# Ledger of designs, part 12: VHH binders against q9vm92r272to629

Target 1, 358 residues: q9vm92r272to629
Amino acid sequence: LEERMAFIEDYQQTQARSLLLYVREHQPAELISENGTIFSTTLDFALGKVKKMVRHAEHYSLDDARIKPPTPAEIVENQTFMVQSTDVLKSNAKFKVSEKVMAEYARLAGLYLDQIESLRPDYRWDGSRNLWILKPGYQSRGIGIVIRSSLDDILQWTSNNQNKKYIVQKYIERPLLIYRTKFDIRQYMLLTITDTKVSIWTYRDCYLRFSSQEFTMDDLRESIHLTNNSVQKRYKNKTNRDSRLPKNNMWSLDQFKNYLRIMGAPDGSWSKTYNGFKQNLVAVVMASLDETELLQNAFELYGCDFMLDEHYNPILIEINSTPDLSPSTEITARICPMVLKDCIRVVVDLPKNPTAAT
Below, E stands for the ipSAE of ESMFold2; O stands for the ipSAE of OpenDDE; V2 stands for 0.75 times the mean of E and O plus 0.25 times the DockQ between their complexes.

## First folded at step 1 (VHH)

Design e7 (framework vhh_h_nbbcii10_fgla)
Fold by ESMFold2-Fast, scan of step 1:
Structure e7 (fold): chain B 358 residues (1-358), chain A 128 residues (1-128)
Amino acid sequence: as target 1 above (358 residues)
Amino acid sequence: QVQLVESGGGLVQPGGSLRLSCAASGFTFSSYSSYALGWFRQAPGQGLEAVAAISWSGGSTYYADSVKGRFTISRDNSKNTLYLQMNSLRAEDTAVYYCAARTSLYGKPYTSSQYDYWGQGTLVTVSS
């Protein structure tokens, strides 16, 4: 129950940010009409909600974070906001305000968004669609994953599938694309735990996996949005895809580095990305470990999936505890045996030579 | 489809021994993965409790204080099978025993909510 209330609040906060983002991204004259049906109170509501988020992010340690049920008046205000904001975002409804008044709201939207994005950089990956990805708790291989935009649809889906313990996460609407196509990067990580040290080893080689179709937000099919190989191997590549993309839907690291050179990315862009992988993985491992874990003389191999933003910053999507090491392409036929070989070297040599894996 | 199937339960006298097996299908054991495999039990009228757990690497094990020195958890990757060797059985060990697999990257070995796949259970009765 508390988890449902927390999600509803998160969804409503995301809707407010979505509306302000939409306002920031359009000229004031494009947002208004003499016959507009949306009033300034909708913008006031969105600004108030984001301002509250900024206050909580700055002063969380001094505030009670307990969720309280909304009053009847608050329910009506939220329902009105959701209807009005959805009409703007999905039906291109126009505001009935002057261009001068709209320009001031656009200025305030930019100011408040800049403030919250400075405190929560992950918000920069969001668009104005308020999309969520729903994953079954017992499967992390892409099977049974759905994307939903409606609060009612999400709540009905989770209610109808309670036996599968669905996890609800915000969908990343603004990933870096290659030739208009979505991709992820498989990065291997070996975690070793001894009575004296926790060590994280990242394999220096990796590979990219492409969607079988061009990316579009107008179609939420898994063949476009889920780059997991277990999903994509079930689909044929569409003829409208850029012909420079491989038929087997994978690129080696060398092919990606070549792409970066061709596109004029700054020297060192890959080094920045790889260092970001390491920083993200170290942070996750350190946040997850405590003295009560199943720890002591352990070694575990993980397959880590990343996307990139437009600045080549990594976005950690998933960590897989049982990575597929079967050869599905020439790239995986080369990389997977080498990863296993290197893991054996680390495990065999670590007790005799602590620097063997450095 | 992921399935865990327990076998080896039954009636045994106090002080006796029993070996439980859990056969996994729909996923493959990997000695270098982070899957944790465990045994949980539920005695009549009581809640679910952790008995033993082992990492997929086999390098780490957990045992509840009540079974330490009597039970041994092990796995066979070639057979995709998890085992629980139970020695010096007591009346208090009477319970339905469940095998479970954790696919989450991290978690406490004794927290049942962190395990994603579960078998249907096998009954162990320790009585004369």
Scores: ipSAE 0.000, ipTM 0.129, lowest interface PAE 20.8, mean pLDDT 77

Design e8 (framework vhh_h_nbbcii10_fgla)
Fold by ESMFold2-Fast, scan of step 1:
Structure e8 (fold): chain B 358 residues (1-358), chain A 128 residues (1-128)
Amino acid sequence: as target 1 above (358 residues)
Amino acid sequence: QVQLVESGGGLVQPGGSLRLSCAASGFTFSSYSRYALGWFRQAPGQGLEAVAAISGSGGSTYYADSVKGRFTISRDNSKNTLYLQMNSLRAEDTAVYYCAAGTPWLSYSTRPSDYDYWGQGTLVTVSS
């Protein structure tokens, strides 16, 4: 119940931020019409919602999940806001206010967004679409992944698929792009359990996987938005795609490092990214590890998928328990056998020689 | 086997209204339905155009700019029927209207290729 309430609150807060982002990113004259159907009360509601988020972030722990149930009046106010803001964001509905009044709302939107984004840097990954990605808890390789924008559609999907234990996450609308194209990074992780000791190993090599066409939020096709190789290998590269991108849709780590150098990324950007991979993976594993598993010797190889933000910070997308080890390109033909070889070295040799691991 | 049957087309004067219906068989409209539904039209001598779409839950809708504010898409799960309410009709709305059903990975789609099942079409003529 509390989980459902927390998600609904997060969805509604994201809608308010989405409206303010939309207002900030458009000229006041483009947002208004003499025949407009949306009134200033919609903007007042969004500003009030974000102002409450700022106050909460400043004065209360972000870990405090004790959200009180909304009153019937608050439910009605939220429903009215959702209808009106959706008309603006998805149907290009116009505000019935003067240009001067709209310019003042745009100024306030910028101010409030700057305040919340300074307290919540992860909010900079969000756009104005309020999109959510739904992933099955026990499936891999892009199978069963869906994208939803409606609260009712999200709740219906998770209810209908309770046996698959879906994970609901905000879709990252503003990832780092390379030559206008979406990518993810496959990072291997080895989990070992020996006696009662748990160890997490991140492989030092990785590879990038590119979408078959240029990124756009105006078209939500899986060929643009899901970079998994199992999805992308079904699609041909589009002719308008940047010719500097590889025909096989993969880059080695060395090619990515060369790109960082050419683009003038700060020294240490890759080290920052790699350390971020390690921190994210340790946090997830430690949070999810079942104590009963610690009584049994085990090792398991995972394929971990990351995107990056504009500052080269990693964004963990998925952990796959059955990673694709097929030689789909020259890059995977080289990396996959080496990963398996090094896993054997860590599992067999490390207990006898601690310096054997990287 | 999934089948869609349109009805409600005909001749109407400019400024008039029509309500199109699409009766579905072979699957049920319910909270468990994974089918998104859409209305597409084809004017004489022109290509297929997306008019409106609705998600499986009914929580998400799309309207083409040319019909926005005039047309309303809805679904009735108890009757297993999709509707298109068309108001303030114009000569430019003259076309064969098709209903379509599919399972896009998104809540709705405006692409004909995302729909697996199509009705036979119903003609709407807006003329004085």
Scores: ipSAE 0.000, ipTM 0.251, lowest interface PAE 15.4, mean pLDDT 80

Design e9 (framework vhh_h_nbbcii10_fgla)
Fold by ESMFold2-Fast, scan of step 1:
Structure e9 (fold): chain B 358 residues (1-358), chain A 128 residues (1-128)
Amino acid sequence: as target 1 above (358 residues)
Amino acid sequence: QVQLVESGGGLVQPGGSLRLSCAASGFTFSDYSTYALGWFRQAPGQGLEAVAAISGSGGSTYYADSVKGRFTISRDNSKNTLYLQMNSLRAEDTAVYYCAADLPYGSEWFSDTAYDYWGQGTLVTVSS
């Protein structure tokens, strides 16, 4: 890990937020015991860490800030916090404080979490497990992907592998579920570069891909947590899985819209989601533009994978620069040829109507 | 609900003394293992500046160079009250004085952004 220090800081910040999320989500009486082994200093440390994140985020983005190496005293304090907080989060250790004091810590936890989440909306997708997904930068088909929760395990796993580079990403612990099952959405994007303009086009149709098993955080198996078709096609659907879910583990956009109607989603929920796809993809392209070495009059087709939060806001997971367009189900047999036809239409119509694909 | 209420401000002659009080409600000074309480001031037409701070149970005190040796910060945990004793007052000390609480304690006592709760302020006027 080239930016090892930055990752360690991100991991420790996530641990502090994880502890505060855990405290916010439990009643004060459930968190305390007369025989408790965890003292209020652990909560003070977590609150202080998040408060520092709020101050920092108010002045600049994470990308603009430099992380200085910790002092020996800070290393000891962080180590003590990691031990104590892990005992709470993984072993259900109890705090030795009064219920009144714990209630006040829960109130402060909510306040600071609200503040940082208003500045970093992506933090709303995090749970209390501090989970990370590790994937090889050169392989894009679910091969070699693992989920880890321990800092030492993550650092050892990446250093002990023979792969040249790994991508480490925070695992999304609170995705929207359909019938208790995890899904993602495949959205196609065409990027065109001409002498005078960079244009981003989103295909108007998409499809959902379901996990073969019900979602649970008690089991980190890939058949539950990795919705990639290349992973999921190796597994049979479990018998306890909701029968309303498709046998081929895919839904069309129309089936998803019907689900939204049946579940009483607000009018315009899909339009909001689709506009969010476009906003996310524009932001990513603009951020990476200086790193692109594409030739003039070029085009590139991308397969973009999204999850949704409880309010149908999109969460961008991955962009695949070599999407598979071969038919694998009835849904992909219909959609993939249409994506290619629409790419041709955009190229043909660019001089007349630059918004033809939208 | 946390609330801080200042009192003790007023008009005083140069060289005189005043004692400011800050009554805290909604939390007790014993509720946290760490916290900091401070005094800030704002002179007419000037920005907010740190005057003094006192840490939690350790009782460490901090002062701005302009007031060191003249002002004393203290607290009474049983009365849940913070004090600022101001001696040898000068015209330059004329300002609205604010009580502030940092819960839990931060390391930057002089940074106004470090403090979570603020009082409404009390005016101190050193005549002429």
Scores: ipSAE 0.006, ipTM 0.387, lowest interface PAE 9.7, mean pLDDT 78

Design f1 (framework vhh_8fcz_2)
Fold by ESMFold2-Fast, scan of step 1:
Structure f1 (fold): chain B 358 residues (1-358), chain A 125 residues (1-125)
Amino acid sequence: as target 1 above (358 residues)
Amino acid sequence: QVQLVESGGGLVQPGGSLRLSCAASGFTFSSYAMNWVRQPPGKGLEWVSGISGSGGSTTYADSVEGRFTIIRDNDKKMVYLQMTSLKTEDTAVYYCARDYESGTWDYSPEGFDYEGQGTQVTVSS
């Protein structure tokens, strides 16, 4: 129940940010009508919600970190806000305010969003759709993954699928696209464990995986939104997809570097991305060490999936403890055997004395 | 046997400059890439900058790009971090670390504790 309450709060906060983002990204005249059905109180609620998020992030305390059950009045206010904001975001409902008043709300929306996004950079990856991705706790190569926008649908889905223990994550609505197509990057990580020491290794080669058709938020099908090869292998590439993308839906690192050069990305963009991979993976590993039993002379290989934002900052999507090493393309036929061979080189450097005193 | 000794830290006002030094011994210095990593108070390790063994290529974290310059002197077995336009957010203990060369695997210095004390940089008015 604790997790349920935390998710509901997260969903409602995301709806408030979604409304303000929508307001920030449209001209005031486009948001209003004399026949408008949405009033300024909806915007006041969203601004208040985001302002509370800013205060919580700036003035962290144990009391503020605890989620309190909402009062009956708060439940009603949240429900009213959800209905009104959904009408704006999904049905293009208009505000019944003057253009001058709407312009002031747009200014305040920008101010409050800038404040929260400076404290929570991950919020910059969000759009105005409030979409969530539901993944089974065990990944069956993309099987069972769904994308939902409705709180009730999400709660009902997870309740009906309790045996799978679904993981609920905010969907990344604004990833970097290549030729209007979604991709992710497979980055390998190796952990080695020797007498009180955990070492983290990142593989210096990687590959990109493309979806089989152009990205659109108007269609939530897995062929557009799930980039892993086992999902995309089932779909033919669409005719409207850019012909510069590979038929096998993978790029080597060299092909990606060439793309960055051709598109005029800033010098050092790949180095920035790669070092970001290392920082993200180190942070996750270090956070998990408290709960992990250390084994002498052990190693574990992980497949890590990243997307990028418009500034080439990495977005960690998933860490797989049982990565697929099958030669599904010429790229994986080259990389996967090299990863395995290079793991042996690292592991043979571990201490060979298993009877070393504790 | 391998030793890395950091120095050059201190108290500096915002907008100021400092140069950090790292003296290396116990290994073939020119065969290893070198990095600077920092740990702000109460936070985890953050990679700052890297330089190849030959000195022919350098990389920087977004937060320091354009403000910091990494340099090496292979004859003296030294790595330097020239820091300019220092911000309060740059306050941290700074460590230097060598990359372990293992084929195509990149050893991450951010994922382990460092030997020695590092060098403390405090940016305060």
Scores: ipSAE 0.157, ipTM 0.512, lowest interface PAE 2.9, mean pLDDT 78

Design f10 (framework vhh_8fcz_2; at its last look DockQ between E and O 0.31; V2 from the best seeds 0.00; counts 0 for: pae E 3.4 > 2, unsure alone 62.1 < 65)
Fold by ESMFold2, look of step 2:
Structure f10 (fold): chain B 358 residues (1-358), chain A 125 residues (1-125)
Amino acid sequence: as target 1 above (358 residues)
Amino acid sequence: QVQLVESGGGLVQPGGSLRLSCAASGFTFSSYAMNWVRQPPGKGLEWVSGINSGGGSTTYADSVEGRFTIIRDNDKKMVYLQMTSLKTEDTAVYYCAKDFPYELSGWDSTPFDYEGQGTQVTVSS
């Protein structure tokens, strides 16, 4: 299946980048041993893979996008690479090379990573763990979402659940943390359609949702990694969790703005982040309009989930077409009714067909 | 019907100046905050500047602060963007956008929400 082959290629490309990130993040002496089991050809393969990705990114609009099956020789090379690189990344296996050779590989890894990250800025959010998040295609409110690192596990999971549509996305390994704790931001979007135009509206208020435990990549449990409230309300906050975090695991926008001020963020930092939300949402909606037929004089409310990077740049995670507006905390008890009321006000102010106005 | 008509674009040299205009009709202009957004060639929309309904509060994107000034004239139902020290990176189609009163609506919009064609600004070598 073409979709399955495309994902396998994406996973293997990510494995190559993960290995190079691992090499860049460690001193060469830490990576080698006289009894090492990993050969330099594994590094040569990773560098070659990333070099090919750079060439593709520079010419992507001119290339034939068809997926080609690998040759038998390519299959063997890929399998050998996957085994060796997994031993490094998961089991701390060592390279059998001199320190001078390892240092040159580290220099090349940095060079190639800089090249691809300049062409694909979203790659800066990745780490060395090659983690993927699997979400049911139906609205689940966090139910059935899992995080996996193994290609075989991912492929088997989707095969075992073939009566369900799963979406597989790269897990963001380098999110902004507040007091060592993962959060996301729920942002509402309204789409309105008239006979002359499509209008995209972003709500000015929003709220943050925190996990119940400190962030770690060593434990993939949902209490750490899935920040939506329907998941987190099932967990008690761990006692070593920072006491400055909210007990109900939500902050208002005003609380987040106070945090930004305390951390010394420049004036206008929230305005920049919020405008980034708008830009991301406009881009996604405009890209999807060719695929969908929109009903005349209609409106749709969406719940949009963002994370931030360490520079407060927005990372769009998800757009939910049927957002839950049931109040669950004092924060949602305030904002959810306001969103509904303001939605009606926008709809009333928009132009109608002239025949409907008379 | 609500209409926003942008004008005043054109070709200008780096370091030059240009003043964009937006004529509003079909709504109570003085009740709404107004914004400028732009779309550089081959890129998505970028918010540029905003001004509240009374004209007393203005905001700017980091990339244009100190160079651009948003102005409104409620009597003429006009909003303007005074651009100075223009750079090649400012090349884009510029749109104005109606916002709702803060007290009545918590939503922002973009010019793609309205029948506006924008005005082209080109800053070349």
Scores: ipSAE 0.117, ipTM 0.504, lowest interface PAE 3.4, mean pLDDT 79
Fold by OpenDDE, look of step 2:
Structure f10 (fold): chain B 358 residues (1-358), chain A 125 residues (1-125)
Amino acid sequence: as target 1 above (358 residues)
Amino acid sequence: QVQLVESGGGLVQPGGSLRLSCAASGFTFSSYAMNWVRQPPGKGLEWVSGINSGGGSTTYADSVEGRFTIIRDNDKKMVYLQMTSLKTEDTAVYYCAKDFPYELSGWDSTPFDYEGQGTQVTVSS
């Protein structure tokens, strides 16, 4: 129940940001009509909500534990806002305000979004469609993953599937694309636990996975939005997809680095990305340590999936225990055995010789 | 045994500056990259900055880029974090963390040996 409430709040906050983003990204004249059905109160509500988020981010912890049940009045206000904002975002409903007034709202929207995004950089990736991805717990390979926009649909989905624990995450609507195609990076992480130390290891090599289809938000099919090989192997590459993309839908790190060079990315771009991997993974592991009983003298290999933003910052989207290490492609046939071999070095050789190569 | 002792924290107003210090012992300091991490109230641990063993390369989290500077003195076995233009969101306990030795092998390590007690940084008007 608490988690549900937290999600609802997050959804509504996201909706507010989405509306403001929509307003920021359109010309005022495009958003208004003399016969408009949306009133300025909707914008006021959105601005107020985002401003509240800014204040909380600056001064308060946004922990779910602080989420309180809404008052009846708040419920009504939220409902009204949700309906009206949805009309704008999905049905292109127009605001019944003057162009001058709309321009001011656009300015304020920009201001408030900049503020909240400075505090929460991850909000930059949310887009304006308020999409969420639902993943079944303890499942891998993209099985049972769905993308939904409607709050009611999301809640109903989770309610109808109570036998499965679902993870609900904000879908990244503005990922970095390569040749108009969605991709993620598979990064391996090794966790070792000794009597005295927990160590996090990141593999220096990684690989990219591509969707078989060009990316579009107008079609939410898995062939477009999931990058898992287990999913993509079931689809043919679109014939009109960029010819520079690999047929097997994977790139090595070297191929990616080459792409970065071609694109004129700064020399330190990969280093930034890689360090970002470490930062994100350490943060996640550390956050989980208090909740996890550590097994001593153990190790575990993880497959970590990252997307990138336009600045080559990594976005952690998934951590998989017991990742698929099958040689499904020439890329995985190379990297997976190497990862395993080097795991042995860390787990077996290093304890015997602290200076051993890992 | 590895020992890391942080100091230099305190109360400062927004826009102010602080310099954190970390004294390292119990290992070959010059062989390890060093890091600063922080834990804001009610939040998880966040990586802030890193410096390689030789001090010639530095990295920063986006949130502190341009405001914070990490430096080290291998002779003194010290790592420092110069913080400028401090913000309320910089409020946290700051820890010094040691990396594994730099290796050209397959696996790279991330710091987890936070042996220090940390130093409290509070940015408040």
Scores: ipSAE 0.159, ipTM 0.441, lowest interface PAE 1.3, mean pLDDT 88
Fold by ESMFold2-Fast, scan of step 1:
Structure f10 (fold): chain B 358 residues (1-358), chain A 125 residues (1-125)
Amino acid sequence: as target 1 above (358 residues)
Amino acid sequence: QVQLVESGGGLVQPGGSLRLSCAASGFTFSSYAMNWVRQPPGKGLEWVSGINSGGGSTTYADSVEGRFTIIRDNDKKMVYLQMTSLKTEDTAVYYCAKDFPYELSGWDSTPFDYEGQGTQVTVSS
């Protein structure tokens, strides 16, 4: 119940932000009509929702962590907002307000979105579609993953698939693209437990995985939106795909660094990205330590999947506790054996021979 | 033994400025990149800024770019974080962290394992 309530709240907050993003991104004159069917109360609701999010983000307290069931009046207000905001976002419904009033709402939308995005940088990756990825908790190879935009569809899907422990997470609508194509980055993480502490390690090498088709939000097919190699190897690369992209759908880190240089990315962009990987992974591990079963003098290898935003900030997509280390391309044939060999150095050699250079 | 001692935190009003200091000892300071990391109340660790061993290259989180400046003094074994235009969301315990040397294995430990008590920054009116 609590998990369901938390998700419904997240979905509604995302819908409010989606409406404000839509308003910010369009000219006031494009949003209004004398025959408009949407009233200013819909915008007031969205602004109020985002204003509450800003307050909660600025003023953390234990009381804010507890969610309460909505009152009947709140249920009705939320349902009305969902219907009206969906009509705007999906059916291009128009507001019945003056252009001057609409311009003021656009200004307020920009102000509140700037405020929440400064507190929640991850929100900058959201668009106006309110899309969610549903992943089975025990299957990490792309099997059973679906993308949904409807609250009712998501709730029905999870109810019908309770035995699979589905994880619901926001779809990243504004990822960095390379030659108009979606990619993710496989980053390895090693977790070691010694007699004194838990240590988190990141591997200095990584690789990129590309979708087989150019990115578009007008088509939600898995061949466009799911960069997992288990999904993408099922599909052939489209002929209109940029020829500079690799036929095997992977780039090495060196190829990515060369791309950054060619595109004129700021100096230190990769260092920023890599340090961001470390930050994200430390935050996740530290949050889970109280619930994680610790085995003394053990290690665990994880495959972590990231996307990037347009400013080279990493977006953690998932952590796979059983990473596929089989050689699928020349890149994985090189990196995966090195990862395994280097794990031995950290786990076995460092505790026994910390100064050994052989 | 490796020691990092942070200082310079305190209570400041929105729009104000603070300079944080980190005194390093127990290792060859000039051989390591240094980072600043923060932990807001009830949240996880957030990387803030980094500076390479020679001081010629700096990086910043988007949330602080243009407002914060990281500098180092290898002779004094000090790292500084100059903070301007402070916002309530900058409220956190700030830690400095030594980076792992590239000469170690292909793995590196996170630079965000804080090796000091940290210094509290509270931005409140």
Scores: ipSAE 0.238, ipTM 0.550, lowest interface PAE 2.0, mean pLDDT 79
ESMFold2 (binder alone), look of step 2: mean pLDDT 78; pTM 0.787

Design f11 (framework vhh_8fcz_2)
Fold by ESMFold2-Fast, scan of step 1:
Structure f11 (fold): chain B 358 residues (1-358), chain A 125 residues (1-125)
Amino acid sequence: as target 1 above (358 residues)
Amino acid sequence: QVQLVESGGGLVQPGGSLRLSCAASGFTFSSYAMNWVRQPPGKGLEWVSGISGSGGSTTYADSVEGRFTIIRDNDKKMVYLQMTSLKTEDTAVYYCARGSSPEDYLWEQTGMDVEGQGTQVTVSS
């Protein structure tokens, strides 16, 4: 119940930000019409919602109270906002305001978005579509993953699939693209638990996986949006895809570093990305320790999937506790056996578990 | 011999502030990232914040972002955690931890080498 309420609140906050992003990204003249059907009150509502988010983020509640259920009046106000904002975002409905008034709303939208994005940097990855990705809680490798934009569809999907314990997360609408194509980065993590010490290890080699066709938000098919090799190996690469991309849909780390050099990325971009992987993984592991019983003398290998933003900051997408180490390309044929061999070396160095593999 | 000595903890009321300090010795301080981790009563270790060796980049756990600031002074070999708007949920023993240097093998240990006795922070309700 509380998880459902928290998701609904997140969805509604994301809708308000989506509307402001849309307003910021369009010329005022494009947003208005003499026959417009959308009122300035819709923009006022979105600004108020984001302003409340800024206040919460800046001051953090004195009492970390759970989300309160909305009053009947608040339910009606939210429903009205959802209908009106959806008409703008999905049906290109126009505002009935002057161009000068719309320009002022665009300015305020920019200010409020800049404020919340400085306090919540991950919000910079969101677009105006309010898209969510639904993943089954214990199946990996892209199986059963769907993308939804409707609150009702999401709630109905999770209710119809209760046995799979779906995880609902925002879809990353603004990832870094390479030659207009979506990719992710497979980063390995090893977790070891010995005595009173928890150790996190990251592997200094990695590889990129590409979608089989160019990125577009107009088509949400898995061949465009899911970069897992188990998904992508089912699809032939489209002929209109950039020819500089590999036919096997993978790049080595060296190939990625060469791309960064050719594209004029700032010096140290890869070091920034790799250090970001380490910080993200430490944060996730530490956050989970409150919910996990510590197993003495244990280790686990994880496959971690990252995307990047335009500033080469990593975005953690998925952690897989049963990573596929099968050779699917020349790149994985090289990397996967080395990962396994190096895991044994680390485990042998542990004082209480020198040769244990599981 | 690597040594990390935490200090600055104490009893504080909700909404209050504290600054924690960590004195480092036995290694080239500026070459290593530094982290703060905490252990609340009856719970496991939680990572709180990290800072690069140069001090040029910082990261924070969602629960403390906007309220805590990590800073370092490489000349004094100190790392600090400035805590504001403290909540009862922040009650924990706080430890500083050194990030590990790369090894000859490709696995690189990160952020979880906890040393010393820590410093107790208690936020009373």
Scores: ipSAE 0.241, ipTM 0.585, lowest interface PAE 2.2, mean pLDDT 78

